# Ledger of designs, part 35: VHH binders against q09150

Target 1, 302 residues: q09150
Amino acid sequence: MRKEYLVSHIEENAHQADIYSLNVVAGNLWSASGDSKIKKWSIGDAEHSLVEEIDTPHKLGVHHLATSLDENVVVSCGFGQDVYVWNPETNEFRDLGNNAQHPSECWSSCISPDGQTIAFTSVDGRIAVWDNPSDCKISELDTKGKFGLCIDYSPNGRFIVSGHQTGQLFLISTETGRLFHVLSGHTSPVRSVAFSPGSTLLAAAGDSKMITIYDVLSGDQVGQLRGHAAWIFAVAFNPVGDLLLSADVEGKIKIWDIDTMECISTQSETDGAIWAVAWYKNGFIVAGADKSIRWYRAAATE
Below, E stands for the ipSAE of ESMFold2; O stands for the ipSAE of OpenDDE; V2 stands for 0.75 times the mean of E and O plus 0.25 times the DockQ between their complexes.

## First folded at step 21 (VHH; framework vhh_gocatamig_d2)

Design r46 (at its last look DockQ between E and O 0.84; V2 from the best seeds 0.60)
Fold by OpenDDE, look of step 21:
Structure r46 (fold): chain B 302 residues (1-302), chain A 119 residues (1-119)
Amino acid sequence: as target 1 above (302 residues)
Amino acid sequence: EVQLVESGGGLVQPGGSLTLSCAASGFTFSSYNLAWYRQAPGKKRELVAGITRGGSTYYADSVKGRFTISRDNAKNSVYLQMNSLRAEDTAVYYCAAYSYLRQSPSDYWGQGTLVTVSS
């Protein structure tokens, strides 16, 4: 069954450079850009007004952003291999990247639902888990030099998954701190990983142009979604978990039915790369190389 | 083959000017953030200036107002205009490229060009 989506709003020039990260938290959209700015946007109003603009200490842009559910903790990674933890309440940026105990060359980050744990991937293949705000390392897994390109924290707080240049996914149990699964299915870099809302499924996509769906507990592949013609850089489950959103470097946006494993919608409003996607209550949001934030709504209920 | 080749280095007097160039090949230049680093004898390598693919720039405090970084995607080149040079600017200067599209642990670096500021 096809589902129609329409552009409901476009924020032109939302940033001055590529937008690399989007996340929806507590009724707000957070965006991070190569312009070294982080912005907060309202979801509740039709205009999706800018709520806050943060000048980060990142020197060469921001490419990963994670925000706690209560919006009290924001962690970001920059192209200078710099990492900061920001407290919106105190307006304080902690330079975690320069911590002597912190792995160097961090690339991606995620934060636990409760904001108490932050995990990072590094260019040299380490997956490090840190306590917030003590900045103490809890655990670290060494993948032996496999560049970690993406990372996500399960909504139930029980798992962390990272995607790597080899196509491998490392699923870590937060309860034990140990490796739970090494997931196969890709042989090229994994650019994006996402847990389903119930933390039962995991989606992974990247340069293979394919999305693989995994069962989190068994580690089994549940399905593979084919249709993209370019590298996929973002995947996200909708709040209900029955749909998956994906986007690639050619600007193609696809919606997938998780039950049927079929593509039910394709959007092509831009030829620029889409680097980031997110769901919100009324639809989904995308952003990328054209510096705009595009909001979509479902045209009809099916 | 990926290459970054710096040029323009040399001997200059204090207060003088110099323009460094970095010519890139073998990769999608426009997809990369670019930066100039320098390493003086006995010192750590330091970021001097950076320019994102979107055109945002960064400058170290020590070079603000004196150095200008720019890029020309059509020429696959990044430049560093250095004015009001000081003795402390003496270093080997490196150009580097960083990409969101990177697939490997390695960023791209040039071999460096020596800048000597001396009377």
Scores: ipSAE 0.372, ipTM 0.709, lowest interface PAE 1.2, mean pLDDT 92
Fold by ESMFold2, look of step 21:
Structure r46 (fold): chain B 302 residues (1-302), chain A 119 residues (1-119)
Amino acid sequence: as target 1 above (302 residues)
Amino acid sequence: EVQLVESGGGLVQPGGSLTLSCAASGFTFSSYNLAWYRQAPGKKRELVAGITRGGSTYYADSVKGRFTISRDNAKNSVYLQMNSLRAEDTAVYYCAAYSYLRQSPSDYWGQGTLVTVSS
């Protein structure tokens, strides 16, 4: 079934450089940018006003951001080969680069829902799992040099998945610390992975221009979503888990019905890359290379 | 073949100026961010300055107000204007390219150009 979405608000020049990451948590939108700033925006008003602007110690900008459900733990990764973990209430940043056990060059990170565990991908293909309170490494998977481009923590806390430049995905059990599945299907860089809210499905997308849907426990591919004509850098399940949002480097946005595996909406407001997407209760949010945040809502005639 | 080639290094007196250049080929230059790093004897390589594809700049505290990074997308080049040079600026300077589109385990690096600040 087709649906229509309309732009409801545009925050032009929300940042001074590309916006690479968006997180919706605890009534706020968090944005992270190549301008080395992280910003919080209100979800609750029509103008989506800026709540807070955070100057980070990242030297060359922030490209990945993860936030615990209660907003008390944030991890950020930047182009300067820097990774910080911090508490937004204090804005005291802990530099993980000063730890000899820190991965050689972290690229992407995720955090467990309770904020206790952080996982990282690295350029040299190591996937590290880190205990946040003690600031020490719990476990590590060596993928033999496969650059890890994206990572996500399942909402139920049981799994971590990473996507790599080779097209492989590594699904890790957090209980055992060991590899659970190696998922194939992509042969090009995987740029985004996401677990469904029930933690039963995961989506992976990237330079292959397709999205694969896997059953987490079996590791079987259960769907393939085709329609993008460019590299896909962002995917996200909605909070119910029945829709998937995707966006590509040419500005195309698609909404997919997971029950039917069909595209139900396509939007394009820009020809620039969309690096990040997020859902909120009234629609979705995208941001990217044009430095703007675009808010969409479902049309009233849905 | 990706290449970054630095030039413009040399010997200069304290208080003097130099302009470093880096010519790039083998990738879509306008889609990349660029940076200058330096490595002095006995020290680790450190970031000096950066410039995004959109023109936003970063400078290390030790060079703010003295160095200026710029880029020319038509010439596939990035520059570092170095003024009020000090002995502590003596180092090999490296050009680097970085991007969110990165597909390789290694960033793109130049081979370096030596800057010596001495009487």
Scores: ipSAE 0.672, ipTM 0.849, lowest interface PAE 1.4, mean pLDDT 89
ESMFold2 (binder alone), look of step 21: mean pLDDT 84; pTM 0.848

Design r47 (at its last look DockQ between E and O 0.85; V2 from the best seeds 0.71)
Fold by ESMFold2, look of step 21:
Structure r47 (fold): chain B 302 residues (1-302), chain A 119 residues (1-119)
Amino acid sequence: as target 1 above (302 residues)
Amino acid sequence: EVQLVESGGGLVQPGGSLTLSCAASGFTVSSNALAWYRQAPGKKRELVAGITRGGSTYYADSVKGRFTISRDNAKNSVYLQMNSLRAEDTAVYYCAAYSYLRQSPSDYWGQGTLVTVSS
């Protein structure tokens, strides 16, 4: 059963540079951009109005953003190798660059749903797990120099997964702080990882142009989603967990049925790279190289 | 093959000027944030100047008003104009490009060019 999606709103020039990260939380869309700004947008109106613009201390742009469920803890990573943890209510940024326990060149970050734990990847292949309240490192996994490109925290709080330049994924138990599985299936850089909302599956995609689906507990590959003709930089499960959204560097957007492992929708409104995707109640949102945020909603079906 | 090649370094008197060039191949400078770093002997590498993809610039406090970063998309190059040079500007200068398409730790860094400010 094919589902059709239509553009419902375009915020043209939402940022002055590429938009690399999107996060939907607490009735807002958060966007992070190479213009060094983070912006909040309302989900609840048809025009998706700008709620707040945040001038960050990032020197060369922001490329990764993660937010706790209550919006009280945000972590952001920038091209200038700067990493900040901050409270959006105060806009008080804590610079992690002066902390001796800070991972070397941090690249990507994630936050536990409750905001208590932050995890980072680094260029030198260390994956650090950080206790936010005490501002100290809990544990570290050394992948022996494998550049970590993406990371995600499971919704149930039990796992962290990172994707690396080698194609390997490292799945870490948060209970022990130690490696749970090393996942194979990709031989090229992994650009995006995402847990399903039930925390039972994870998806990984990147330069191999395919998406692999893994069972979290067993570590077994349970599916491959093929159809993209270009590198995939973003994947996300919908809130129910039965659909996966993916987007590539040539502007193609695909929706996949996880039960059948088949593509049920392909969309393209831009030729430029799509760096980030997110689901919301009425559909999905994409953003990328054209500096615009595109909102899609499901069309009527029968 | 991605490559950045710096040039234009050398010996300069205090108060003098020098233009560093960085030629890129295997990628376009227009698609990247670009930066110049420097590293003096025995010190850590520091960010000196940067230019975002959108054209906004950053300068370290120690060089504001003296250094200017620019890019030339047609020549696929980035430049650092250094004026009113001081002894503390003596360092190896590296250009870097920051791309979301980065695949390895060594991608998008040059080999460096030495600038010596001395009488």
Scores: ipSAE 0.567, ipTM 0.785, lowest interface PAE 1.6, mean pLDDT 88
Fold by OpenDDE, look of step 21:
Structure r47 (fold): chain B 302 residues (1-302), chain A 119 residues (1-119)
Amino acid sequence: as target 1 above (302 residues)
Amino acid sequence: EVQLVESGGGLVQPGGSLTLSCAASGFTVSSNALAWYRQAPGKKRELVAGITRGGSTYYADSVKGRFTISRDNAKNSVYLQMNSLRAEDTAVYYCAAYSYLRQSPSDYWGQGTLVTVSS
């Protein structure tokens, strides 16, 4: 079944550099950029006005952003392997990267739905889980040098998954702190991982130009989505969980039906890389190398 | 193959100036955040200056107002103009690049160039 999407709004020059991360939380869009700024945008108004601009302490840009559901906790990772945990309301920043107990060279981060747990991947292949705000390490898995490129926390709070340079995914149980599955299917770096809203499925994509769908509990591959011609840098399930959004470095955006495992829409308004995608109630949002935030709406209600 | 090659280091008197160059190959500087680090004998490596992909610059407090980081996309190079040099600026200076497209734990680092500030 083919779906049509239309650009509903473009925020030109939303940032001064590439936008690497998008996060939709509590009716707001959060964006993080190589310009070392994080911005909050309104979803509710037609113009998607800027609500807040945060000048972060990141020195070389931000490429990862995680926000708690209540927006009280934000975790950001920068190119200098610096990590900050902060409250956007008070602008209080904790330099977690310089914490003597914290692993260095963090690359990606995710936060639990309740904001009490933060997980990180590191360049040297560690997956570390920390308590917030105590900054106590809960658990750590050492993959022995497999660079962790991405990480996600399941909506039900039960699992953490990370994607790595080898193509492997490590699925960790938050209950036990132990490895639940090592998921195969890729042989090249995984750039993005995303849980479905029900935490039953997991999508992974990257340099293989393919998206693999996994059953979280069994660890089985349930599908592979082929169609992208370039490295995929972002995947996200829609709120219902029946569609998957993906984007690649050539600016191609694809929507996939999870039931049929077919591509039902392709957008190509930009030739610049799309680094980040997110769903919102009326459609989806993308951002990347052209420094703009593009909002899309479904052309018809189906 | 990714490579960074620093040059321009040497001996300079206090108050003098020096320009360091870093020539990149195997990647484009405009696609990366770039930085200069330095490591003095017996000290930890420290970030001296950085430039984001967007062109924003960062400077350590110790060099602010004296050092300038810049890049030349046509030459695929990054530079560090160092003015009003002090003895405490003596160190091996390294060029670094940070790529969002990286596939491995390896960072892009040069071999370093020695800057000695001495009367």
Scores: ipSAE 0.754, ipTM 0.884, lowest interface PAE 0.6, mean pLDDT 94
ESMFold2 (binder alone), look of step 21: mean pLDDT 81; pTM 0.813

Design r48 (at its last look DockQ between E and O 0.88; V2 from the best seeds 0.00; counts 0 for: unsure alone 62.6 < 65)
Fold by OpenDDE, look of step 21:
Formats: C-alpha cells, sequence, structure tokens
Structure r48 (fold): chain B 302 residues (1-302), chain A 119 residues (1-119)
C-alpha cells in the first residue's frame, strides 16, 4: 500500500532558530524554537496564519512544549534546564524550577489531557509527576541516573511513558503512581515516544533508527519499523491510530501503516534535521533545523 | 572528545576591558546555545550571558550594558567582551554548551578562566 502526500504549505523562517517541538491542539499548531519563542498558528486557513507569538522567559531557547487540550495550560522546557508553566491567554509564567521542589534538571515534559497533571523527565534520570496548579509533587521514579530524553501522556490519562538514554522505556500508571512496565527493545537513546489515540499502543524511536511498537497493557513488542537510515527524533500517531509518522536527522519523513508495519510513504524535501512532527485533520506537519514549518496533505483518500 | 577551552582571563584594573574566548571542538552534534557562567569565591555559579543559534542573547542584570556575547560558528567559538569591569566581576568564568542531541547527562563545560579585577 502506497499513500501519496504533497506539500501544501511552507512557512519559511517560522522561527529564527531550530524548531524542536510541534503540538496540534484545539485547531491550532504550537511551535517552540531554540530562539526562545513559542508561536501559535492557525490550522483552519490555507495560509496557516500566525495567531500568536510568545516571548518566553527561557534564556537559552526552548526544546520541549506541551499544551493542554483546552490550551489553558502550557509547559515548556528550555536548554537552561528551566521550566515554565503558563497560561497563554494571560501570559502568566510560573517558574516551576525555582518555585517548587523540582530537581532543576528537567529536560522533557508532558501534560495530562485535563491539564491537572504535569510530568517531567530529568537529566539525572528522574520521572516526576506534579499537580497543576498546586505545584505539589505527586510521585517520582528514580531510574538511577538514566537521562530521560522524552515523555508522553496517554490520551486516556492512565499512563505516562518516558524514553531514556539507555534505550529503556518506563511506563508509569497514573492511577497508582507506580512503574507499570519497563520496556526493552532499544539499546541506544530513545528520542521520541508517542501513545496511540486509543492509548493501546506505544511507539518509541531514537538513535537505533528503528521504531518499536508496544502494547501498552501487556508491554509486549508488537512490531518493529525499519527503514530510517538516521536517528529518529519524532514519532506520532495519526488521529485514527492506523498510521504513524516519523522523521529523522537527515530530513527523511516516513509514514507507516500500523496494521501491516510497512512504510507507505517517504518524504525528503529537506536535508536538514527534522526535530518535530504532528498530525492535523488534512495531513501532517514537520519542522526542524531549517527553521521552516512544512504542511503536508494527502493527495488522495484511500 | 568534546572540549571547551576558555582563554582571555587575567588581571585587569577597574574600568578596564577584557575579552574571553571559548573554542569548542569534538562535538558530534549541533550546539544550540553557548553561554558564559562565572563563579566568584564563596558564591554560586551564575549565568552571565547566553547566545542561541538564532542569535538571541541573554544577559544577567549585573552585566547588561557592559558585557557582550558573540558567536562565530565558523570557528566554533563564543566570546564575551567585558567592558567597564568592576571588582565584583572577579570570578572564574566558564563556557558552557547546550545541545538538543545530547546523549549523556553531563553538560559540556570548559575548565574555566580566572578574571581578577583589582586596582
Amino acid sequence: as target 1 above (302 residues)
Amino acid sequence: EVQLVESGGGLVQPGGSLTLSCAASGFPFSINALAWYRQAPGKKRELVAGITRGGSTYYADSVKGRFTISRDNAKNSVYLQMNSLRAEDTAVYYCAAYSYLRQSPSDYWGQGTLVTVSS
């Protein structure tokens, strides 16, 4: 099975530095960049106009962004290991690193669907879960020094998963606050993790150049997607959950059929690293080192 | 081997100027941001200035208007021009590199260079 995608729009120089994070929420695209800016873009118009530009208090750039479904809560992580939780409507920034008993070594973050829980990975290998807005730590898992490179919250709010430098994934139950699974399959850093829309599958990818698909409940590997020739930095399930989008540091974009575990499309319009990907209603979006945001549409409905 | 090597430190009189340099080498990955820190005796290390790949700069309030950070990507170097130096600027200055492609928990730091401002 082959599926054709076409570039529908390119926002050149969307940022002044690399774009490290993309999030589609509430009909908007959020982008975060090493230029310390966060931007919101319209999905509804063909031009994908800039809706909002936010000057963040991050001093050395932003590399992770998570937004609640209602866009009322945004959490961002910067290169200075600084973390802010803020409301984009009020532009009120809360310095979590300085105001909470936070280890101040945060790298990645995710937010629960309801916006009431925020989870972080740290450079020293901790996975911490915090209540928002009370800034109380709910739980913490110490992986014993394994750098947490990525983290995601399941759409059903029941699980948190983090990827680490060792290749291990730690799946945590939000109900118990305890470790649910330690997932193997990678022996090199995991750069991206993503739950399927139904929270039944989990995708993980990184320096192994391979994507592993897991069953969330059993912890079993259900598939391995091979084809990338470079480190993978982003994976995302489409809204239906039957396709997976991936991108690597050489600018290759791949679409995978989750049922067949086959690559059904490859895009290579850029030779710059792609750091972030996201799905939207008409296709998918990618961004990375070339500072542009590229929008793709499916050429035909199959 | 990743290395950051600072240079340019020394003794200077109050009101004087000094330029620090940091040469980066051995990086298998792109550096997003470079920064200068300093640590005075008995004090905590503090961020003095930072510069992103996009050219965005940050300065601590204590050095704004006096210090200028710049980056030369071709030389893989970062500089800190320090003007109107004060006694309170006396510290060991460190260069730091930040990358999105990092694999280890360690930050990349130089060995430091001593700046002494004294009459």
Scores: ipSAE 0.824, ipTM 0.920, lowest interface PAE 0.6, mean pLDDT 94
Fold by ESMFold2, look of step 21:
Order: structure tokens, then sequence, then C-alpha cells
Structure r48 (fold): chain B 302 residues (1-302), chain A 119 residues (1-119)
């Protein structure tokens, strides 16, 4: 089966530097950039107007952003391994810096759906889980120096998965705080992981140029999606869970049917790497090295 | 071989100026941000200034208005123009490079260049 997507809106120069992270939540798109700003854009109008611009305390830019489903908790990570948790209503930032309880040398983060738990990967290979209200560490997994490049929290709240420079994935039970599975299949850095909305599948992609699909409970590999010719830096399941979006560092965008494991759409992008993707109601959004946000909608399939 | 090479340090009188430069070579990937750090004797290394590929800049409060960072993206080089130098600016200055395509836990730092502000 084949579907087509067309650009419906371009916000040119949405930021003054690369856009590394996108998050769609509660009717807004959040973007984070190397210009140390986070911006909030309306999804509900055709112009996708800028709602808010936030000057962050990040000194060398923001490359990872996680937002709770209710938008009450935001976590941001920067190139200097600085990490902040903050309140979007007041823009008050809490530095999770280098004290003994807080993560140090963080690279990526995620938040539980209810905003109560934050998880981090680190350059030194630790995966830390924190209770946000009490600001206390719940658990930590030491991967013995395996740089953690990406992390995601399952929508059902039961699991955290991290992807690492070695190609390994570590799937952690949030109930016990302990390792549930070590997932194999990649032998190169894993750049993006995502749980399906039902929390039964997860996707992992990176420098191997392939996407591997795992059954969460068994830890078994259930599919491989091949077709990208360059490193894959972003994957995301749609809200239904029947489609996967992927994008690579040469600007190629692919949509995959998860039931058949087949590519059903390819969009070409020639203006540089795509670092971030997100789904919204009738389409998807991409952003990357060209500093622009591109909105796509499904085309008629006549 | 990935290298960051600083130059331009030296001895200068208070009120004087220096220009530091750093050339990054051997990177198989783009550099998203370049920065200058400094470390004075007995102190922690601190971020002095940073600049992105797009030209967005950061300056520490202690140097704002006196120092200017710039970069040449084609050469992967970063420069720090230091004016109105003070004794407290005495430190070893390091350049650092950051990339989103980073594959290893190793930081990308130069060996440092000494700046001494003294009569």
Amino acid sequence: as target 1 above (302 residues)
Amino acid sequence: EVQLVESGGGLVQPGGSLTLSCAASGFPFSINALAWYRQAPGKKRELVAGITRGGSTYYADSVKGRFTISRDNAKNSVYLQMNSLRAEDTAVYYCAAYSYLRQSPSDYWGQGTLVTVSS
C-alpha cells in the first residue's frame, strides 16, 4: 500500500540554529534549537502561529526536549550537558546540574505520561530514573560506559527504553526499577527509540540505516524496516500505532505500515539533515539543519 | 585524527587585548557549536563564550562587553577577541567542539593556551 504526503506549511527560519527536537502535546508544537530557545506553535490554525518564545538558560543550545502530556513539566538538555526541569506557566527553571542526586553529563531525557517521573541517559552510560515531585533518584542502571543517545517512556508508564552507542537497547521496568531486557540487533549507535501508543512495540533506529521493531514484553525482534540510505535520527509512531515515521541525515522521510512492515511513502528533503519528527492529526512535522519547520498533510490517494 | 589547536595566548598588560584562535580538524561530521572555556589556577573550568553554526552567541557575565566570539564555518575555526583584559582573566583557555552526530563519550577539547594578564 502506498500513501502520499504533501507540504502544507513551511515556517522558514523558525529558529536561528538547527532544530533538534519537536514535541506535539495539547494542541501545540514545541520546538527546541541550538539557539537556546524553545518555541511553542499552534497546531490548530493554517499558519501555525508562534504562541510563545522561551529564552532558556542553556548556554550552548538545546538538543533534547521532553514534555509531559498535560504540559505541566518540561525537561531540556543542552550540548554542555546542562539539564533543566521547568514550569511552562512561569518559565521558572530548576537546574538538575552536578550535585550528587542529580544526573551529570546527561544527553537525553524523557518524562512519564503523568509528569511524575523523569529518566535520563548520560555520556558515561548511566540511566537514571527520578521522582520529580520529591527530586529524588528512584533507580539507576550502569551500562559500563555505553553512551546513551536516546530514551523513551512507554505510554502505559510501565517501561523505559534507552538506545546506546554500542547498538544495544536497555529496557527497564518502571515498577521494579530493574533491567527487563537487553535488546540486540543494532551494532552501530542507536539515535532514536519510540514506543507504540499501545506500549506493545518499540522501534529503534540509528547509524545502521535500518529500523528494528521489538515486542516489548518478550523482547523479541519482530521486524526490520530497510530502505534508508543514511543515518536515521528520528522515528515516531502515529497516535493509532499503525504507522511509523522516520527521517535521516540526508533529508529523506519515510512512512511505514507496521502491520505489513512495508514502506508506503517516501518524501525527499534536500536542505540538510532532519533531526526531529512528530505526528499531528492529519500529518507530520519535520525540522532539522535548515532551521525550518515543515508541516505535511496526507494527500488524496485517487 | 580529530584535533583542536588553540593559539594566540601570551602575556599582556591590564587593559590590553589578545585574540585567541582555535582550528578544528579531522572531524568527519559537522560541528554544531564551538566554545571557549577557561581554567584559572585552583578554579573549576568555566564556559567563557560559545557560538553556534547559525551565529547565535553566549557570553559569561564576567566577560560580556569585553570579549567577542566569532567563527568561520568553512574552516571549523573559532576566535575569541579579548579586550580590556584584567588580572582575573588570567587562565588557560581551551576550545571545545560539540556535534549532534557525536558517537563516543570522549569530549572534544584542545590542549589549551595560556593567557597571563600582569604588569
Scores: ipSAE 0.649, ipTM 0.814, lowest interface PAE 1.3, mean pLDDT 88
ESMFold2 (binder alone), look of step 21: mean pLDDT 79; pTM 0.802

Design r49 (at its last look DockQ between E and O 0.85; V2 from the best seeds 0.59)
Fold by OpenDDE, look of step 21:
Structure r49 (fold): chain B 302 residues (1-302), chain A 119 residues (1-119)
Amino acid sequence: as target 1 above (302 residues)
Amino acid sequence: EVQLVESGGGLVQPGGSLTLSCAASGFTFSIYNLAWYRQAPGKKRELVAGITRGGSTYYADSVKGRFTISRDNAKNSVYLQMNSLRAEDTAVYYCAAYSYLRQSPSDYWGQGTLVTVSS
């Protein structure tokens, strides 16, 4: 079944630079930008008003943002390979990048549902898991120089997955700290990975212009979604897990039915790159190069 | 071929001014964040100034109010205007480019240009 989505709200100039990361947590939207700011937006009101603006210590912009479910922990990565852990309640920033044991040249980050574990990818191919707030390294996997471009933590807290420049995905068990699967299917950089809400499926996409769906436990490919004509930079499952949202550098947004593996909607309101996407209760949100945050809602089913 | 070529370095007296230029080629310049670094003798390389693709700027505390970073996408160039130069500004200055679209571990760096501030 095809779905019709409509733009419900556009926050023009939400940031002063590209918006690289979005995440919906506890009824709020968090955004991170090349302007070195992190912003919190309301989901509950029709205007999606700005709730909070954070001036980060990042010197050259923020491109990855992870927020704990309780919003007590915010982890961000910047273009200067700088990493900060922020506690919104205490307003404390920890410079994790200057930790002697911390991987150099960190690029992406994710946080466990309970906020007690943080994982990072590095440019030199390391996947490191850290305890929060002790800032002690729990484990590290060395992929032997494969640049890790993205990382995600499963909602059930049992797995971490990272995408790399080679197209490989490394799935790590948080229970053992060991490599669970090396997933194939891509031969070009993977820009985005996302677990389904039930932690049973995994989506990966990137420069191949294709989205691959994996079974987390078996490591098997269960589907490939084709249709994008440009590099895909963001994928996300909806809260129910039956739909997948994707966006590419040409500004194309696609909705996929996971059961049928078909594209059921395509949006193209902008020609600017979309770097980040997120689902919320009434639809989805996208942001990217045009510095705006676009909110979409489902209208009708065909 | 990707290239970053710095120019404009040289000998200058304390209190003097100098403008560094970095000309880029071989990549999509407009989508990169740009920065100037410097490395003084016996010291670590340090970030001096940065400018994002969106125009946000950063300056090290030691150069705030004295240095200005700017970019010209039409010329694929980044500049560093250095005023009120001090002896401690003596260093090899490097330009660098960072992109969200990077596919490899390496960022792009220039060969560097020497700035010597001396009476």
Scores: ipSAE 0.362, ipTM 0.719, lowest interface PAE 1.2, mean pLDDT 92
Fold by ESMFold2, look of step 21:
Structure r49 (fold): chain B 302 residues (1-302), chain A 119 residues (1-119)
Amino acid sequence: as target 1 above (302 residues)
Amino acid sequence: EVQLVESGGGLVQPGGSLTLSCAASGFTFSIYNLAWYRQAPGKKRELVAGITRGGSTYYADSVKGRFTISRDNAKNSVYLQMNSLRAEDTAVYYCAAYSYLRQSPSDYWGQGTLVTVSS
């Protein structure tokens, strides 16, 4: 059945530049932008007030941000080829780019749910896994030069998936530290990957303008979601896992029912690229090139 | 074909001024961010200044207050106004374009223009 979502709040000019990343954790929305700032916004009130503004040491802005569930560990990657790991309570930034064991050009990052491990993609095709408490590299997969554009950690902590310029996905078992599956289906850059909350499915999308759904354990493609007319830069499963949110570079937002593999809602509130999406309790949030954060809530259903 | 072509380099005395230009083609200029980098002999390339598509700027501490980056979307050009030049500013200056749309391990770079600051 089709579900309706309505814009409930727009924070215009939330940042001075494009907003590339959104994370919802612990009652806050975190936004990261090309203006080199990270901002926290309240989820719990209708005005979604700014809680905190953080001036980062990133030189040319922040394009990827990941947070642990308890908000104690944050990792950020920027266009200046810089990557930092930090604790928001202290705002002491640890520059991972100054570590000789770190990949030379980190692009995207993710954090395990408990904040214990951090994984990175790189331009040179390395996927590195770090133990955060000891600040030491645990493992590395060399994809032989395949630029890694996106990465996600499964909610159950057992898998990491990365998407690459070639269209390939590399699914890594965290238990063994070894490659579990190489997933095919895309022939163009993969811009976003996401695990379902049960960690049984993953979604991948990018320049092919389609979204592929895979069964994690078998590696089989179990669905394709078609309907976007432009490159897809963001996908996210809702907390239940029955809906997928996607957004493209022409400002289209789509909601997909995972049980039926059908698009149940399309929104078009901006002409600019949407770089980032996130779900919260009763709706979703998008941000992108127009520097605004748009909050949506589910409408009453029949 | 993406091209970035720098111009305006040359020999200048300490305390002097120079304007670098970078003309771009082969991509939608208005949706890209631009930066200037420099590389002195025997040193690593370093970021000098950046400007986002929306006009936000960044400057390295070594040039802040002396250099100004600007862009002109109608002319597909980015500029670096360099004032109060010092000997340590001697380098090859490169124009670069960066974007979240990046598909390639190689960024978009110009071929460079030499700036020499000496008596």
Scores: ipSAE 0.653, ipTM 0.844, lowest interface PAE 1.4, mean pLDDT 89
ESMFold2 (binder alone), look of step 21: mean pLDDT 83; pTM 0.840

